VH-VL binders against q96il0. Designs and how they scored, part 6

Target 1, 167 residues: q96il0; the task's number for its first letter is 40
Amino acid sequence: APERGAERRDTAPSGVSRFCPPRKSCHDWIGPPDKYSNLRPVHFYIPENESPLEQKLRKLRQETQEWNQQFWANQNLTFSKEKEEFIHSRLKTKGLGLRTESGQKATLNAEEMADFYKEFLSKNFQKHMYYNRDWYKRNFAITFFMGKVALERIWNKLKQKQKKRSN
Key: E = the ipSAE of ESMFold2; O = the ipSAE of OpenDDE; V2 = 0.75 times the mean of E and O plus 0.25 times the DockQ between their complexes.

## First folded at step 21 (VH-VL; framework fv_pabinafusp)

Design t21 (at its last look DockQ between E and O 0.60; V2 from the best seeds 0.00; counts 0 for: pae E 4.8 > 2)
Fold by OpenDDE, look of step 21:
Structure t21 (fold): chain C 167 residues (1-167), chain A 120 residues (1-120), chain B 112 residues (1-112)
Amino acid sequence: as target 1 above (167 residues)
Amino acid sequence: EVQLVQSGAEVKKPGESLKISCKGSGYRFTRYWIGWVRQMPGKGLEWMGDIYPRDSDTYYSEKFKVQVTISADKSISTAYLQWSSLKASDTAMYYCARDYNWFSGYFDYWGQGTLVTVSS
Amino acid sequence: DIVMTQTPLSLSVTPGQPASISCRSSQSLLHSDGNTYLYWYLQKPGQSPQLLIYEVSNRFEGVPDRFSGSGSGTDFTLKISRVEAEDVGVYYCMQSIELPYTFGQGTKVEIK
């Protein structure tokens, strides 16, 4: 069976914006929108006394963020390329040039572009369904761990108060 | 990695024909336009034309439309720039470049250039 | 044809100092699709041009943060916050809103 050469899908470069927050920040930082995903990355603060549960939550949030960044970067790239191909194909079918008489880039009208959007959404429907499902799963997990961390923090505060009353 | 590799330097006489090449790799060659840019010695950049290798759709600058022919062979991911009859004034560096966003005109990757020298 | 005018045509900069290059177009580079079709390239000595900025303000991959692009309509600026020795070369603005694509004259940046 001839090995179907895996067409290397033009994946968006994984260039996570290396926005480095100031070293002395005690808070999460939101970076500028990523040029590929258009999502704002969050730089998670790492406390000096991070509990194992807090660490697990942070890692889960970070992994989820990376997953989202990669998904949307690839989706946006795919969308842009398919849109341009659609415009080219449609103009050619209409016997129109890719440039106007003035030499400007030709465009399709809103009605014609609606067909593209409909087709694109239809084609990517399953992909979006899987994304949404996984998005919910990840966010439920994050929320669950947030609750656990909150309880842990409450418990630790109570223990400290008891120790101060006993001294 | 996206790469454009051009053919080597050429030394020709006036009246001779020439065809130089630009081979793309590391991307879907048929999905991007290839532009040709001339740079005369000590001068700026001049857009000559673009080709879409998938269907060989081609646009030229009016300045170059009758002077050169742009073509492509998608089977080997190669674009070409051709002269039927060279002039001394054709002495220049010629660059091929990938046009990223559907003939948007911005060239994200460039070839190394091909120096063409036309002398008597 | 759209005329692209760069100023200055030459710039001598001390390392670590900022640099600014202006590019003016004879026509607006804002397209009906909402994009502005202005680009910046650097050609280092003996090298091919390389993309720096696309669509006025977006840095291409691998381009250092010291490079920034700004502007709208017909007036555009490339800024280098701190010029380094590796920044020597000729800078070109380009438009692609209308055929033919046209470049500025180029701005030669040298180190003092």
Scores: ipSAE 0.296, ipTM 0.763, lowest interface PAE 2.5, mean pLDDT 89
Fold by ESMFold2, look of step 21:
Structure t21 (fold): chain C 167 residues (1-167), chain A 120 residues (1-120), chain B 112 residues (1-112)
Amino acid sequence: as target 1 above (167 residues)
Amino acid sequence: EVQLVQSGAEVKKPGESLKISCKGSGYRFTRYWIGWVRQMPGKGLEWMGDIYPRDSDTYYSEKFKVQVTISADKSISTAYLQWSSLKASDTAMYYCARDYNWFSGYFDYWGQGTLVTVSS
Amino acid sequence: DIVMTQTPLSLSVTPGQPASISCRSSQSLLHSDGNTYLYWYLQKPGQSPQLLIYEVSNRFEGVPDRFSGSGSGTDFTLKISRVEAEDVGVYYCMQSIELPYTFGQGTKVEIK
């Protein structure tokens, strides 16, 4: 029984917020924070007269949002589980139970929790470096296509003004 | 596709032993706590205990600590609830449930239940 | 052990009308970590329990927004803004602030 599928099964759900925008919205919508990623999804409006270039821009933005949602959903799950493991391990090392004598959840002090945060950042440093690199690459691509769309719109308006002046 | 599949219904006599199972699939079994909940016929829910399959760390309700044993076999992603000597008062529906967050009672997925009937 | 007391124990509701279930704990469910460990579950007829509300007021994924939770300290309320036929079942509040976890007695919700 290979484990190649197990990691995907333990990953946070890849879906976006349960928010459902109006059927005939003429604007992009910003939904409530997704439980897993803690990011607010944008529900993109698709105009009827969208050019091929505008479509590429919208799809690039959608793809980037999906990538970003999935990254932070996975990181939030990893953070939660590694925090649990850290607390569990430190309590066991100290010879303490996970529950106090009253039966309440045991905690670590602020100094010990600071150790966890430092360890988490250190452990995930390379992953966050790749995320930052990809974030900048995606933002540059989006900005580039926004510029191309802007030029396309200017050119179309200029062509239409030239036709009207010829009358 | 997180699923918890429990073993089938059991009909037993007082004094007999029994071990019922709860098999987890669709997630990393060793990274979540598994709880057991009893429901007596026509009654409400009672928490029995939780186990962490990674290290078998186990916590019991005092009411059940002497009467049952909670265990897990992480190699087959299965948790167990076991009696060494059943009593008629053990007649109930038994559920397993996954704790989504660390030992916080956030039971997000439940097994289908195992009906245990003890009568002579 | 923390005693969880639900009222009423039974509700008969006309479809589309609101319903409200109260849950009172024998001591505060607020932990020093800032969380309040109060949960609501629904057990539909012949089914396993399912999570509705976690930590007082947060809807679990897939739970309709007609369900809402509120309260603090020892007093909590689950509200259904308009009861539908599929909302029939037994509703339980539960505390997990300390062991043993304890449930309320349950509130059976039926439609007229």
Scores: ipSAE 0.202, ipTM 0.666, lowest interface PAE 4.8, mean pLDDT 84
ESMFold2 (binder alone), look of step 21: mean pLDDT 94; pTM 0.958

## First folded at step 22 (VH-VL; framework fv_pabinafusp)

Design t22 (at its last look DockQ between E and O 0.51; V2 from the best seeds 0.00; counts 0 for: pae E 3.6 > 2)
Fold by OpenDDE, look of step 22:
Structure t22 (fold): chain C 167 residues (1-167), chain A 120 residues (1-120), chain B 112 residues (1-112)
Amino acid sequence: as target 1 above (167 residues)
Amino acid sequence: EVQLVQSGAEVKKPGESLKISCKGSGYSFTRYWIGWVRQMPGKGLEWMGDIYPRDSDTYYSEKFKVQVTISADKSISTAYLQWSSLKASDTAMYYCARDYNWFEGYFDYWGQGTLVTVSS
Amino acid sequence: DIVMTQTPLSLSVTPGQPASISCRSSQSLLYSDGNTYLYWYLQKPGQSPQLLIYEVSNRFEGVPDRFSGSGSGTDFTLKISRVEAEDVGVYYCMQSIELPYTFGQGTKVEIK
């Protein structure tokens, strides 16, 4: 059986948001929505004395953000293409062109489009379930590391206070 | 990477037939429209028509509807622009371009162009 | 057919100076979906056209931040904040709200 050449699914470009916060900022910045994912990227602050644990947390947050950006960029592209294909197929079934006689874009009514949304959600249900599962796993890991970093910071503050009392 | 590669330059006489090609790669060829755009020497851009390679659904500008035939072979990811009988006035650069979405209709990637010269 | 009118048709700019090109459509390019179907292309000398801006104000991938699009309805503008030597070419606006797709006459940008 000839290997059906895997139609290379058009992947959305990995749009690294070029949002650069001011150099003097000591906090995380939220950029404008990405044009592909529609998610607002976060530029994570890097402390001058970043601990290994803080660095690990930051990297995990960055990786999770990139994963989310890529997922939604691809999902939006898939949605757009499937919507186009649906409209085209429905219009064709109706004996209608993609353009009216006046050259305007042909559209489907709200009821017909509701069918598309139902079908799309049904078709992508499993994909969304896996996404949600992985989203929770990643966020639990992030939360765990946030807790560790918080404890480390408390411990370091206590040690500094003890040294100041001993001098 | 998305690429459109067109056939080479053509020199023809009036009355001859011509078929030029545009091969798409780096994307799903059947999920995008291919448009043809004419540019006469020293002139602007003119949309000629679009084809959906999946089912060969085709739209023409009224100006070009009788002048040319647009076709596609999805098995080899190739679109075609054809003349049955060339005229001297057909001398131009012809571009193929990927139409990103019929409902968002814009040309995001372009071929290198095919120069067609029709002279006696 | 929708007529796209560009002004000016030719522009000579000093490097580092801003440039502005206007495009007017004979009818509104705003569709019922809320999108405005206006696009900007650049054709550099001896090259194919390339997409700069889609849907009035969105920069295409790889397009420098010095390019910006604005406008609504029938009046649109492409701006270059600081013209560079690589920006030389012919700029075209295009509409796709109605068939046939139509282009502006083109605006030739040259360096002084």
Scores: ipSAE 0.430, ipTM 0.796, lowest interface PAE 2.0, mean pLDDT 89
Fold by ESMFold2, look of step 22:
Structure t22 (fold): chain C 167 residues (1-167), chain A 120 residues (1-120), chain B 112 residues (1-112)
Amino acid sequence: as target 1 above (167 residues)
Amino acid sequence: EVQLVQSGAEVKKPGESLKISCKGSGYSFTRYWIGWVRQMPGKGLEWMGDIYPRDSDTYYSEKFKVQVTISADKSISTAYLQWSSLKASDTAMYYCARDYNWFEGYFDYWGQGTLVTVSS
Amino acid sequence: DIVMTQTPLSLSVTPGQPASISCRSSQSLLYSDGNTYLYWYLQKPGQSPQLLIYEVSNRFEGVPDRFSGSGSGTDFTLKISRVEAEDVGVYYCMQSIELPYTFGQGTKVEIK
């Protein structure tokens, strides 16, 4: 069995994009799907006069995107590697090699592969439950700060209308 | 960041032994295969063999099967390529590369290469 | 062993012009799982090889979109829509459908 610490060093090799768009843009920009997560990154617009609340909202959205991208990149990698390890282990138990006589990949029968899919789903059920909880928690916080930013902008407009009175 | 760092260049005489290394970092070393690829001076790429460090399961090209030994030490995240008796024809650049897995079968990250020179 | 044959073996290209490299395998690279095990690598001068394209047409991370792969069965093509100075080097196709893994002879791309 692999050492626990050695396994935990293995993270998905792809980071999410947060680059400025190729051309000047005053809006959020959606990029192509990331290889590892299969999610499309958002490239967030940064205004010149961003308020403290606006900055906090943008950073929270960026952090949530990075967390979400990393979760699915890791899950996709885990699926691929655990599938390989399952097949390797079962072939070894049968006394078979990983390659046929022609040098092509050896596989397991359909019943054995069904065992893998059941085991993988069961093993990762709790992790997906925690992901869903954290996803809702993060999106609630984002929505709350969106409301605060909206109120800030309304009040700034009201202050400007007050100052435009007579002169 | 995934990195494969190989040992430095070697100058040897025919008949000498040699063991070169490839240290992986930035990923779970035992979850990926490591392949060795030879490039003779001015020539193309030749696959030599692959090892799975978790259990040292090893596959060789028939051409190299008798000539080299591929091994790994998972405690230090290092793979090795070794000769018991070098020949002048072993003069080449040797690369290690991470082979994603036997399902995908491609080298996504490569070491910097180790130049081995065998001269009389 | 599967023989991988590249054409041309060398290519001299004016900067900004397209380039095309062909790779032919001695037998089909389509496996029973429906996937095709054909890959492209670039070895820049004085550097180790790097992955460009996996499974015929998928660009690896950080690979510019001017690179594209296509083909099926035994015939495959790598295209560079506009060659830049950084694209100089030797391009290799590789199959991994069976052991031993085999590479094409390489195509040297130069700027003229």
Scores: ipSAE 0.319, ipTM 0.685, lowest interface PAE 3.6, mean pLDDT 85
ESMFold2 (binder alone), look of step 22: mean pLDDT 94; pTM 0.957

## First folded at step 23 (VH-VL; framework fv_pabinafusp)

Design t23 (at its last look DockQ between E and O 0.42; V2 from the best seeds 0.00; counts 0 for: pae E 6.5 > 2)
Fold by OpenDDE, look of step 23:
Structure t23 (fold): chain C 167 residues (1-167), chain A 120 residues (1-120), chain B 112 residues (1-112)
Amino acid sequence: as target 1 above (167 residues)
Amino acid sequence: EVQLVQSGAEVKKPGESLKISCKGSGYSFTRYWIGWVRQMPGKGLEWMGDIYPRDSDTYYSEKFKVQVTISADKSISTAYLQWSSLKASDTAMYYCARDYNWFSGWFDYWGQGTLVTVSS
Amino acid sequence: DIVMTQTPLSLSVTPGQPASISCRSSQSLLYDDGNTYLYWYLQKPGQSPQLLIYEVSNRFEGVPDRFSGSGSGTDFTLKISRVEAEDVGVYYCMQSIELPYTFGQGTKVEIK
């Protein structure tokens, strides 16, 4: 059986944000929008004495961010490709060229483009539903770990206060 | 990996016909325009025309419209640039390039170029 | 046809120093879709042109961070923060808002 050459899905290159926060930063930094996803990446601060719970929270946030970046990069690429194909096909159906007689780019009117958007949303509805579901699950987990970290920090502060009173 | 491989260098006489090729690989050949760009010796870049291989829709620069024919064979992922009668002034490097998006129009990948020399 | 005018036509730069190339179009390159159809290419000696910047300011894949594009409307700039020996070649701006696609004259960058 001839191995069906896996159409290498043009995966949007994982835009490693080359944004480097200042070395002495003690907080999270927001980078410029990624060129593919158009999402602003967050550079998470790593404390010197990071607890296992804090580390787990940070990793979960990082993984969720990477998941979001990849999703939207791919979605934007797909959208752009399908939009191009739509415009091309519609112009052809109208007997129009891809450019005007003056050499300008041919465009479709807002009504015709509305049909594209409706169709695109319809085709991608299930994908968006799964994304939303997974988004909520991930954010719920993040929120849960944020709560745990907050409690841990409170407990550690109370222990330190007790030790200072006993000395 | 996206690649455009052009045919080898050509040495011709004035009045001869020539057809050079550009083969695309590593991508869907029918979804991207292929542009041809001329570079005369020691000169800049000149866009000659573009072809959409899926339906062979073609645009030319007015300067080149009567001088050359651009075609494509999508079955073998190959674009062509053709002269019916070469002139000495056609001596140049010819590049094919992939137009990433026909609507936005930039050349993201280029062939290695084909040198065409026309001399008596 | 849209005329693309580059300045300077030649630039000799000391390694590690910054370089700047200007490109001016005879017509605005901003389209109704909000995109600006300006691109920068580098042709290294004996090589094919390669894409550096698309749509004014976006670096193409594999392009070093020392390259940056800016501008709007009719005036555009390519900057190299620290010129390296590998940056030698001819730089071209291009427009694709209208046919025919047109290139600037090219700017030859050399090392001193």
Scores: ipSAE 0.020, ipTM 0.595, lowest interface PAE 5.6, mean pLDDT 86
Fold by ESMFold2, look of step 23:
Order: structure tokens, then C-alpha cells, then sequence
Structure t23 (fold): chain C 167 residues (1-167), chain A 120 residues (1-120), chain B 112 residues (1-112)
């Protein structure tokens, strides 16, 4: 669960997954889910003849992935710890123990948990609004650069065909 | 970096009291349960109990409930394991460990251990 | 109390060969929240225990991918695809579905 992964750290880390891709990979490939964000990172291949435009696109995709990983790692940590503290506080207010008769974790009913979910959603409304806006902005930029790279590759192919004909 | 640093080895006689410590750093000490685990010489691991430092809520294994006291001082990020009257059978290595989440038993970081030797 | 039974209690393994450790609980470790509260720890010689696998099959940070966990309900397995010298130590399974938390008796892994 994403909430459990985030709770191993007090503050969500800004770093990337600790998974290391194979050193000799020549393709983009995905790693295991990051324990903090629960997202699978893409490890981007750097071709030997990467144009400046292709480099910009790759770096933009890398930066967007890091931003997205950081956002969800932070949210998962905050959600998990605040949920835990809410449950603990409510059980204490009722004079109840944290464990049932069988020794398993005590829970709150759905109505009680709904208070937590409503409060958490309300507090985070603006943050999620900015996240959505920034996600669309980044996705648009990535799509735009993908289009520019595609046109660059077409142009290079046409230029190569003309060079061979001129010989 | 998350660290749990325990107090040094102890040599005691039966009937003496003892209080060993576990200092947490590199994380929000009051937001995680701290558990205590015993390992008798040549034996496996035994869970003794947990504490939530923010409000000192404490749970014990029935085996240890009367024999030890678990406490914490959140102002110095330190948890304690305490005996009022040691027995020779208390000779063991004692570990503190951070519980990942809400009383989960998911011990992701451990102290270095405190060797307690009780001999008469 | 939930009894955790490990087999074998001792393993001698040639470097590079696989190893497999079984853990059986006296009760199901699956909780109503959909999680299975089964953990694997490694205690290397002279060291504190360290978390290896959490919730049956998830590797903790820094744990090599040659370690894998599997199982459900009451039967669980830890596998090491290629044992290395640094893997020597005692492996413990542990349940935390209910108090008291209980460990298996440990499996000592050593190199031949």
C-alpha cells in the first residue's frame, strides 16, 4: 500500500527510486515501484548520437518523472501519518485500546473515518488543483517536444535521401 | 539518516535495577512506535513490547509485562527499557527497533543492541 | 499466541547456489485490510537484525533482487537465487497480525 511505503520517512524524500538499472541497457526500461511514491520509474536510454533537441526532451521527461515521484511520495507520507494519528486520537478519546480482544489493530467505523477523509481532502484541495495544472502543463510541453523531435527526424531522413540522389 | 543508538553493555548482579536507553535521530521520534526485542545467548528473537513516544501508550508481551517497564522521554528522543530487580535469566542482548507504522510490527531500523549480563 | 515454524533450521550452501527457507504460521496472517503481516529479517554474524522483506514479498531498500518472498495465508517462503558470502547469518520470519508479535526460531545459513 502507498500509505505504508510513505510512512517509513517523516518527510517525503525528494530523491528518486533506489533501484539501479543494468549498466549496459540500450533501451528505456521500467524499474520496480518506488517504495515512497508507488510509481514505476522509467530509466531513459541516452543514445550515442542524441541531438540537442532530443536531449531537451529526455531531460524534460526525467524532470517530470522526478517531480511526480516527489509529489506522490509526499502525499502518501502525509496521508498515512495523519490517518494513523487521527485513528489513535479518536480511540483514546473514546477510552478504547489500540488492539481488539484478539490482539489485532483496532479500527474506526466508516462514519468516523469519513471525518478524516473529508478533512484531508479539504486541506489538500488547493494542492491538488496546482498539481493537476502543473501536470497538464508538463504533459503539454513533453508532447510539444515530441512533435519537434519527430519533425527533426523526418527532416534528417529527407536530407539523407537528397544527398544520395546528388551523388 | 535514521539511527537508533542504544546505551552500552551492562554487567549486573541479581536483584539490581537497570535502565537501558535507545536514542532515535534522523526522523520524527514521536510519530513512530519503538519496540523492544530480546535475544538470549544462542537463541532467537522475542518481542517484548512497544511504546508510542508522543503519549507513552505502551503494550507488552504477557511474558514480560510484570518483569520490565517500557518508557520514553520525547524531549530527548529516547526510549527506555527498565528492570526493578534483575534475574540471571535476564542475561541477553536487547534491541530497540522503530516500528514502521501504527503498531505494525514492521521494524525497519534497529539499534545496535545492549548486552546485559546478570551474574552472581 | 501465533506459532511461527521455520524449516530448515540450518542450511549449508555452496556459493552461487540457490537457497529456500520455509515459514509456517499457526493462523492466517491475512488481515481484513487486505495486507498479510509477514516479515523476513536477516541477522548477520555480530550484527543487529535487519529488515529484508516486508508484507510477504516486498524487498526493503538496499536489499538485492536475488532475495524474493512468496506465500499466502499460513505458508511462506524466502528464496535466495544465488547465495553470496555476505548472505551468511540467521534468517527469521515474523508475524505482526496480532500481539504478541512472534518470530520463527531462525534459519542459520552458512557457506560450505
Amino acid sequence: as target 1 above (167 residues)
Amino acid sequence: EVQLVQSGAEVKKPGESLKISCKGSGYSFTRYWIGWVRQMPGKGLEWMGDIYPRDSDTYYSEKFKVQVTISADKSISTAYLQWSSLKASDTAMYYCARDYNWFSGWFDYWGQGTLVTVSS
Amino acid sequence: DIVMTQTPLSLSVTPGQPASISCRSSQSLLYDDGNTYLYWYLQKPGQSPQLLIYEVSNRFEGVPDRFSGSGSGTDFTLKISRVEAEDVGVYYCMQSIELPYTFGQGTKVEIK
Scores: ipSAE 0.081, ipTM 0.635, lowest interface PAE 6.5, mean pLDDT 83
ESMFold2 (binder alone), look of step 23: mean pLDDT 93; pTM 0.950

## First folded at step 24 (VH-VL; framework fv_pabinafusp)

Design t24 (at its last look DockQ between E and O 0.02; V2 from the best seeds 0.00; counts 0 for: pae O 10.7 > 2, placed apart)
Fold by ESMFold2, look of step 24:
Structure t24 (fold): chain C 167 residues (1-167), chain A 120 residues (1-120), chain B 112 residues (1-112)
Amino acid sequence: as target 1 above (167 residues)
Amino acid sequence: EVQLVQSGAEVKKPGESLKISCKGSGYSFTRYWIGWVRQMPGKGLEWMGDIYPRDSDTYYSEKFKVQVTISADKSISTAYLQWSSLKASDTAMYYCARDYNWFSGYFDYWGQGTLVTVSS
Amino acid sequence: DIVMTQTPLSLSVTPGQPASISCRSSQSLLYSDGNTYLYWYLQKPGQSPQLLIYEVSNRFEGVPDRFSGSGSGTDFTLKISRVEAEDVGVYYCMQSIELPWTFGQGTKVEIK
C-alpha cells in the first residue's frame, strides 16, 4: 500500500479518477483492487425509486467501505514505511548503504526481517483489536438494515399482487 | 494535497554560486526521499541524486557527485540543490520530485521546475 | 550504467487511433524480490513530468484506462488505445533496478 493512500484526506485530488463503474448498471458490482488498500470496492446501484430505508442501508454500506478502505490503506502505508525504516537502520548499524556496490537494493536476510514482522504485529495488536470490534459493529448494523429492506420488498410485492387480483 | 514548490528562475554568470530550493507541503516531508532531475534544453531527463531529509542521507549520480551538493532543512520542509561554481553547461531545467518507495526512483509528485541559465 | 532505448523517438498519431511505444533496457529489470523496476513518465508541453505507469503495468492514480503497460525482462511497451489531444507530449521510460537511475531518450507523441 503506497503512502499516497494514507494521505488522501489531507490532499485534494484535482483530477483523480481510479475506476468508474458502468454508468447504467442496475446492480451492485465489484471493481478491481484499490491500489492503496488492496481491497476490492463495491460500486453500489442506486434505483430510481429508492426508499428511505434503502437509502440509509446504501449510505451505511458506503460509509463502512470508505472506513475499511481508509484503515487498510493507512495500515499498508505504515507497514511499508516502517519496513523501509527498519531495513535502513539495520543496514546503517552494519555499516552498509541502501545499495550494493553494483547499485542494486541491499536486503536483510529472513531472520533479520522476522524481527521486523514480529515487532510490527506486536505494536499494532491493540489497533487491530479495535478495528475488529468496529468491523463487527458495522456489519451487525448492515445485516440488520438488510433484513429490514428485505421485509420492505416482500411487503411491496404482496401489495402489488393484491392490486392485481382486485383488477 | 501534496505539493513541491521550487524557487524561481535564475540567470547567472559562469563561476557564480547558486542554491535552488524545493519546498514540500501536504505530506510528512521527513518520511520521503527527494530526488533532483536535470533536463538540458531540448534534451531528456537525467537523475542527479536523492536525499532523505530526516537524516540527510544522500546519494549522487557519479556524473554530478562533485558538481552539486544536495541538502535539506527539515525544519522548513525544504530540499536544496547547490553549485559552488556554475558553468555554461549547467544551463538547464531542474526538477525536484518525491521518491515514494524508499529511494526507489518512483517519483510520484514533481516540482514545477527551476530554469537555470548560465551565460556570459 | 543501464542504457534505456526507446523506439520510435517521434510518433504522429491521428486522434482516436492507437499508439505504441517500445522501451528496451541493456539489462534485465527484474530483481530478486520479484519486482520489475520499469516506470513510464509523460511530460506534456510546458509541464513537469508526471508518472503514468509504475512497475511495468500499474497505472498511477488518475491515469486513464486507455494507457496500459506491458513487458518483462528487457522489453517493455506502453500502449495508448485511443490517443486524445491531451496525450501530446514526450514519454519516457525509466529503470530503477540499479544506480544510476536512467531514462530513455523520450518519444515525442503529436497529433497529425
Scores: ipSAE 0.073, ipTM 0.644, lowest interface PAE 6.5, mean pLDDT 84
Fold by OpenDDE, look of step 24:
Structure t24 (fold): chain C 167 residues (1-167), chain A 120 residues (1-120), chain B 112 residues (1-112)
Amino acid sequence: as target 1 above (167 residues)
Amino acid sequence: EVQLVQSGAEVKKPGESLKISCKGSGYSFTRYWIGWVRQMPGKGLEWMGDIYPRDSDTYYSEKFKVQVTISADKSISTAYLQWSSLKASDTAMYYCARDYNWFSGYFDYWGQGTLVTVSS
Amino acid sequence: DIVMTQTPLSLSVTPGQPASISCRSSQSLLYSDGNTYLYWYLQKPGQSPQLLIYEVSNRFEGVPDRFSGSGSGTDFTLKISRVEAEDVGVYYCMQSIELPWTFGQGTKVEIK
């Protein structure tokens, strides 16, 4: 029995954004859109005296970014593959070739493509719902930690002012 | 201590409306999703839907989407499950539960359950 | 929908003996973040469900050490090293990798 080759799920290569911010940057940098996700990556600044809370925030932001990049990279890949398959299958059903007489790629009309989009959205609806849920949770968590970091910074500034007044 | 307290048992007739409640305490109510889970008599657990109380973002199982409405009042840390018109088939135990993890959906704390009985 | 299949559906165990419950998913529960979105609950008679295990192998707070979870991908196991009288109830596995969240059928554990 021929071993059904494990279809290598083309995991979208974790496109390490080739964008490298300057080493002495004191702020976050936004890179160009990623090739697969079309999302702009953020390079997070790491302070020399990063607090444990700041580190936690940074890690959470980074993890959330990676999650978003992977999700959209995979969705875009899936979309592109399914779109191509749909076009090919419809053209074949019509007895049409993959190329027009002029040598251009044969395309379906807008009405036929509307059917693809409806089907694709229907098929992926639950996945998108799950993504949206996670997106809200992750962003809330980030916002919460941003608030904590802000409070910590305020507290540290107040302590420093008190020490300067006592000396 | 984290607690979810649900409203008491309900006995209703077919066609009646019902709204049951779940009050959260001991934690930031707006920070966690609240899910509703149905358990029919002698049956397993069924996820119905969940709500994010901060902005009332709500998700439903397709099975329950047209049958129930999930809502929340964050001012009193309370989530709701409601029916416009009850059926005999709605007879079940209904649990509310809190999501623990920010990124995953699992229920760390559960309400005591609300028994809904719909009989002619 | 992801189908969760538990085996056995009922288990009668002598006190002090080990128990094992299997849960299979129709799809992998491993997500791109590296987490596996499988959970175990216990519903004791006349009580609400209680979380036992989160993400395959992590015991929830207050859960005794005699409970352990294992597995990967689509195959998962809950083990009780030494069953006690208080462990009587229905055990459920749950997935949350895809909506709708789905539970297994439940496994009723009874004492002989």
Scores: ipSAE 0.000, ipTM 0.554, lowest interface PAE 10.7, mean pLDDT 86
ESMFold2 (binder alone), look of step 24: mean pLDDT 93; pTM 0.951

